# Designs tried in a protein design chat: VHH binders against Serine/threonine-protein phosphatase CPPED1 (CPPED1). Part 6

Target 1, 314 residues: Serine/threonine-protein phosphatase CPPED1 (CPPED1), of Homo sapiens (Human) (q9brf8)
Amino acid sequence: MSAAEAGGVFHRARGRTLAAFPAEKESEWKGPFYFILGADPQFGLIKAWSTGDCDNGGDEWEQEIRLTEQAVQAINKLNPKPKFFVLCGDLIHAMPGKPWRTEQTEDLKRVLRAVDRAIPLVLVSGNHDIGNTPTAETVEEFCRTWGDDYFSFWVGGVLFLVLNSQFYENPSKCPSLKQAQDQWLDEQLSIARQRHCQHAIVFQHIPLFLESIDEDDDYYFNLSKSTRKKLADKFIHAGVKVVFSGHYHRNAGGTYQNLDMVVSSAIGCQLGRDPHGLRVVVVTAEKIVHRYYSLDELSEKGIEDDLMDLIKKK

## First folded at step 4 (VHH; framework vhh_7nfr_2)

Design s53 (from b6c with W101F)
Fold by ESMFold2-Fast, scan of step 4:
Formats: structure tokens, C-alpha cells, sequence
Structure s53 (fold): chain B 314 residues (1-314), chain A 118 residues (1-118)
């Protein structure tokens, strides 16, 4: 355990912060800038999905390794370098305690070690990382392996919040941990208002909704209607403009009042028509502009000039 | 709404070949992984093969690798299973199934009987 905590090439979140972005240097507007968002590399899912038994850990994940390696190579070639690379949960497929989990984890660690050290990794927990019903033990395992499950960091006057959305889905086995995140979130949102951040952006694995705030509960892919409305109202009140999520393995989303819900499709297993890909997110003083790229498009052509021109202004 | 209808089963001798088809309707076929699952007399269901939306990914049970080929035609909304070198152990009802995350298989066809006998 100590060896896993003591050292690594990853910029792991600790103490509810990300050391790669010291708050004292990042609290004032210094944009525009961009970052890359990926979701659901989920090593093992393609094989498990294909057999119709998603409860197993999946015993093959060569395809996910190749796809994630392609993603890392594409990101490393970008000029200028993105400010960070965020993975919006479901890093591996095998649930806590299931077969193949250790092997999937070690393979993903090897792939992620190839990310340029100048590009910090931001890791978001998904249901497969901590369980559909998290416990203190599964949360602690995630934190030892990948870093804190929720935290905040600042980049150029923009506040980023990473949330453990499994506490919103089913906190029944860890209600005190859920309450701690709720209190911490309220404090972070208060800070966003008081410091007049340029933007506040949220990353969480489970989408608030897939199309509309008033849509019916899916019981898996979206948060319950009561929960999503409560969170959306908190975000809107604090000036949060966008929530980015994975989990759905398809591009989706919508807008509720002034809040955008953006569901990004997967690096790994695709459940819809989207190609394996990454989302490029450009942050300007006035707006947040994003676009989903297939891995092939990003690898071969990089980012389109219309997006890159936005970061050349100031 | 969602309908899956298998055809192409029958009686064949060991070493023979059959081509199964599954006609899909009532949903966006090219947005879903599709699978073949079989059930032998007195046995539970056994997964046979799955195919991704664009046919780029195909998976097979160890018992059928090298003998069966899964394919799909997204223009015709049809799933296929090409069965070569059939063995008596391949005798089963073969079901076409739609693969849906969180539910595994959410829709099934009525099945088509394959009997391999000497």
C-alpha cells in the first residue's frame, strides 16, 4: 500500500486538491486554454459486454489497451500541450473484488505512464471503480490506487470540481461519506461565488440527465429526478456552466436553464453509433466550446483550426 | 415494437453447414451489439457469439471458435451465424438476442432449432 501511495508518475489528487495546479498561482484569469476529456476506457468491458454477462470482470482487454494507447499518443502530439487530461470514470471494468481487476488496473497504469508528464492526469471515479453501492473500503481502495475520489483545482481563474457521483446514486452503505462530500461541495460552490471565478466546471461519472432535466429515471444511466434537480439547482445558483460525464458510452446531453449537461462517449466500448474518441474542451473568458473527435481524427489531423484559433486570442 | 425473428435452422449431418438469419425490426439495428445464444435440451442458455455495431469486433465462445462466423447487414437489419463443421454437441435452439447494457440481453427471438445427427 505505502509503495503505491508514496510514488508514481501520476499527478494524483491528495487532500482534496491537485498539486499540479497550486491554487495561489491559478486563481486569476490566465486563459484561454484547453483540456482533453476521455471517458470509460473500461478495460475488460468489450469482452464482458459481448458475452451478455457484464457482472464478470472480462478476461480480454487488448482492444481497450490499443485504443487507450492511441488516445495517449494523440494527446502527446498536440501543440500547444493541453492543460490536463481528464478521465471521467470507469477506468477498468472489473468491480471491486472481481477477477481480472488487478491485471486490468496494472495494464491501465502502464498505458497512462506514457502520458507526457507536463500534462497532469485528472481521474474521476465511476461505478466500476468503486462499486454501484460504494463502501468505505471500496472508496479507500480507489484513493490508494488513483487518488482522491472528489477534489477541486484551479486553472487560470477557472474552478474545476471532481465529484464522486456514486454517493448520489446509492449512499446506503456509506452515508457519512456522502454527507462529507455534500458539505465539501457546498463550500466549494460558495468559494466559486465569492472569488468570482471566470467559470466553474464539474466532472462526475454519472450524468445528471441524458437529454432533459425532466426525463424519466433510467435507474442506471442518469441520476434520479429528485437528485439531479437538486444538484442542477445548486450548480446553477453557484454559476456552474457545464457538467461533463461518461457512463452512457454515447455522446448525449442537453441544457437546463444556463447549465449544460455534456455526456461524452467512450475511449473503450461503444454502446451507440459514436466512434472511440476524446472530447476537446476550449475555455475562453466568455464561453466553453467543446467537440468530440474520433481517435483516428485526432491522431491524423489534430484539433481543427476554428477551435485552436480560440486559444490564440489573449 | 422490438421484434427478432430467426430462420435457417434444420437437420444436418455431422460435418455439415447451416446459415442462420435473424430479421430485426422496431429499433435502430445499427446502434446495437447483437448476439447468438443457444440452449441444448435440458441445459441452460450458452452464449455463442456477439458482433459490434459496425462489425469491427466479433467474439466467440471457445466451443465454436474457428467453426462459426457471425456477421450482420445493417442495410437489411439482419444478423447472421454461419455454422461450419457442425458437431452433435451443437444441437440446440439458437436465439438471436439484442445486447443492452445493464440488462445484458433485453430482447430475444423465438429461436430456431438446429439438430446435428448422424
Amino acid sequence: as target 1 above (314 residues)
Amino acid sequence: QVQLQESGGGLVQPGGSLRLSCAASGFTFDSYWMSWVRQAPGEGREWVSSISQDSSEKYYADSVKGRFTIARDNVKNTLYLLMDSLKSDDTAVYYCARLYFGRSFDYWGQGTQVTVSS
Scores: ipSAE 0.231, ipTM 0.658, lowest interface PAE 4.6, mean pLDDT 90

Design s54 (from b6c with W101Y)
Fold by ESMFold2-Fast, scan of step 4:
Structure s54 (fold): chain B 314 residues (1-314), chain A 118 residues (1-118)
Amino acid sequence: as target 1 above (314 residues)
Amino acid sequence: QVQLQESGGGLVQPGGSLRLSCAASGFTFDSYWMSWVRQAPGEGREWVSSISQDSSEKYYADSVKGRFTIARDNVKNTLYLLMDSLKSDDTAVYYCARLYYGRSFDYWGQGTQVTVSS
């Protein structure tokens, strides 16, 4: 994946697809398999957060480097290798145009270059990556650095959708880009139904909800009630089983009808009781099973036998 | 609901020591970063120190590094600030504060006065 052009650390999503998984070879069920999900490495946040000034770019991030290096080393030791490693947004802390953004970005690229070439990276944009109120310019900057902000790919008969949730939070400065994603999403959900995919799975940075569909608007950590209900209904009608998100820096989530909302805690700064960690996601023909691991647990003991047995059963 | 109550302030000579305490109630204390913030007479608020949920991460303002130690007891729901080698410039009201993303400090105690003078 280090063969990616433009000095990339990984294969960059382009043309709304991911070349590491050619659709023509991935349309048929050939699981079970698993992947690793991380969120919010967010280089710079711990120091900025500790001082009460999250609006600045954060001038120290050595702790986040160490944590993310530990995550990469743990992933590289797994056998069999995961199908991919997805990072669910907030890659760095410094907002577009802020000090330390370039340095944080280059350090994260360096750390991610250590990921085994056999394990493709899937990168999801977060609010710190594109801005709380994205513009055409901030979206374009992200796409040049990391790849497309929304795209789809297939793995062994399973459709994966990566969404830019910032368009759902505040599209006021780029309404045409929001409309383009909405149209594209409706088309992808139609394809999921038409091709009878084994599963459809969504990655987006901002959770639909933290505990329940009817919960009050947080105005930051969850999508507005009207927006989350509209998206959840679209996902349910298309057969989407689970949405994975970051943003909250705590493990959270719930179920609405037959759709699971899974909020995964952070590699970087922790805002709750969870340890720094990664989520292991096992995909079988019948179900999707996942479990959060601290970095220490995954590094020292790997994946527990009950999950690994699901991968070996077929 | 959420309450933070400081104690342990007082008058101390330069070079002396004090131990501040903050009793927390009404929330899951061990789920939050906690901070000490001070305000000197006629000045704005100055962040002093912060501690992570499990005490694995501690941060200090440059003005207090090497002299102050932040600590917490999650069983007692209490935050501490151990102040050594106190200087006249440390004279301030010291506040216990809860860190919350997007709001900086969302809850504050009433403060405890520390006066360093001969």
Scores: ipSAE 0.303, ipTM 0.696, lowest interface PAE 3.6, mean pLDDT 90

Design s60 (from b6c with R98K)
Fold by ESMFold2-Fast, scan of step 4:
Structure s60 (fold): chain B 314 residues (1-314), chain A 118 residues (1-118)
Amino acid sequence: as target 1 above (314 residues)
Amino acid sequence: QVQLQESGGGLVQPGGSLRLSCAASGFTFDSYWMSWVRQAPGEGREWVSSISQDSSEKYYADSVKGRFTIARDNVKNTLYLLMDSLKSDDTAVYYCAKLYWGRSFDYWGQGTQVTVSS
């Protein structure tokens, strides 16, 4: 065990919950509040993508270190402090068993240790973190390193669900683990309905869709049409308002009935025209408002007054 | 349907120059990194160069650094490879490639033949 893991440096989820937000204290509405969402720091990807060897671990990631350090510094300067910082998967680029995985992991741990102790980290697994086809071994490795791959927590009357979306993409090597998540999810959605939570919000790495529920299968960036429709219907029935994802390395999304699908662009490698950035998410009693900020904008100017005024209950 | 159509190859003497073009359709060209890959007779595929969506980042194989320049025109959905000081070792079929996750060089075109000979 490394010294960085001793003493709970990360607010790691354990037992399908996050100790930083005990349910007994957080079950009643205490908003408004905000949190910061990042996705795909994915140390190693910029080099791997540009050279066309995306299946290897990426042998260079200094730019991703600098970008993620800038993100952490920007977050640490915010006043009031965000309730938490969520990373929506693909923490590193090197797939399980690939070269540079250990070094990328240790570098990311070092960078994340600089996050203010008052700001819990919420870590979501991506395909590069557990494999495109996860196994019991790759899931266990992730959980040992970063915490539970799926869990729930409450903040000020709002239920947050973190899902391992790789079980929806390809559960062929771990069907029992996929079934366990499905049962757990149905229980959590039942709790959301029974407790009349102010909002229910889902974090998962792979988007349900990029633009619309009826879009064609991409076979990589979106969940299959049959799977996304089943999940979206479950979420809508339980009163889930928003699903936040990464994976696409571009800002995207749409609305299906009363469910918003929000795809957030990357801290690391960009595949579209978006700058490297973070999403500010404001939760009020009535609605969820969010906006993507470049790292430079957030570092230099902080959060715009129109969003901050929502937090001040004006 | 994704289509990549390479052109601009030909026979050239050592020290000569060629400009390759790749016309792309069926996807949001300006949202993807693009690459050039070549295959010499009897050899495997070799990566040559890649360019970011906004042209801010460019990478080259050691064998072509200082001689080749990659460029793109997002309005015309066209990728270019400007090849100077060509050597016999540059003889190959050149392919335009759209990078895709977990598939290395996906959505390859039909290629354009470059022959460097005296």
Scores: ipSAE 0.000, ipTM 0.243, lowest interface PAE 13.8, mean pLDDT 87

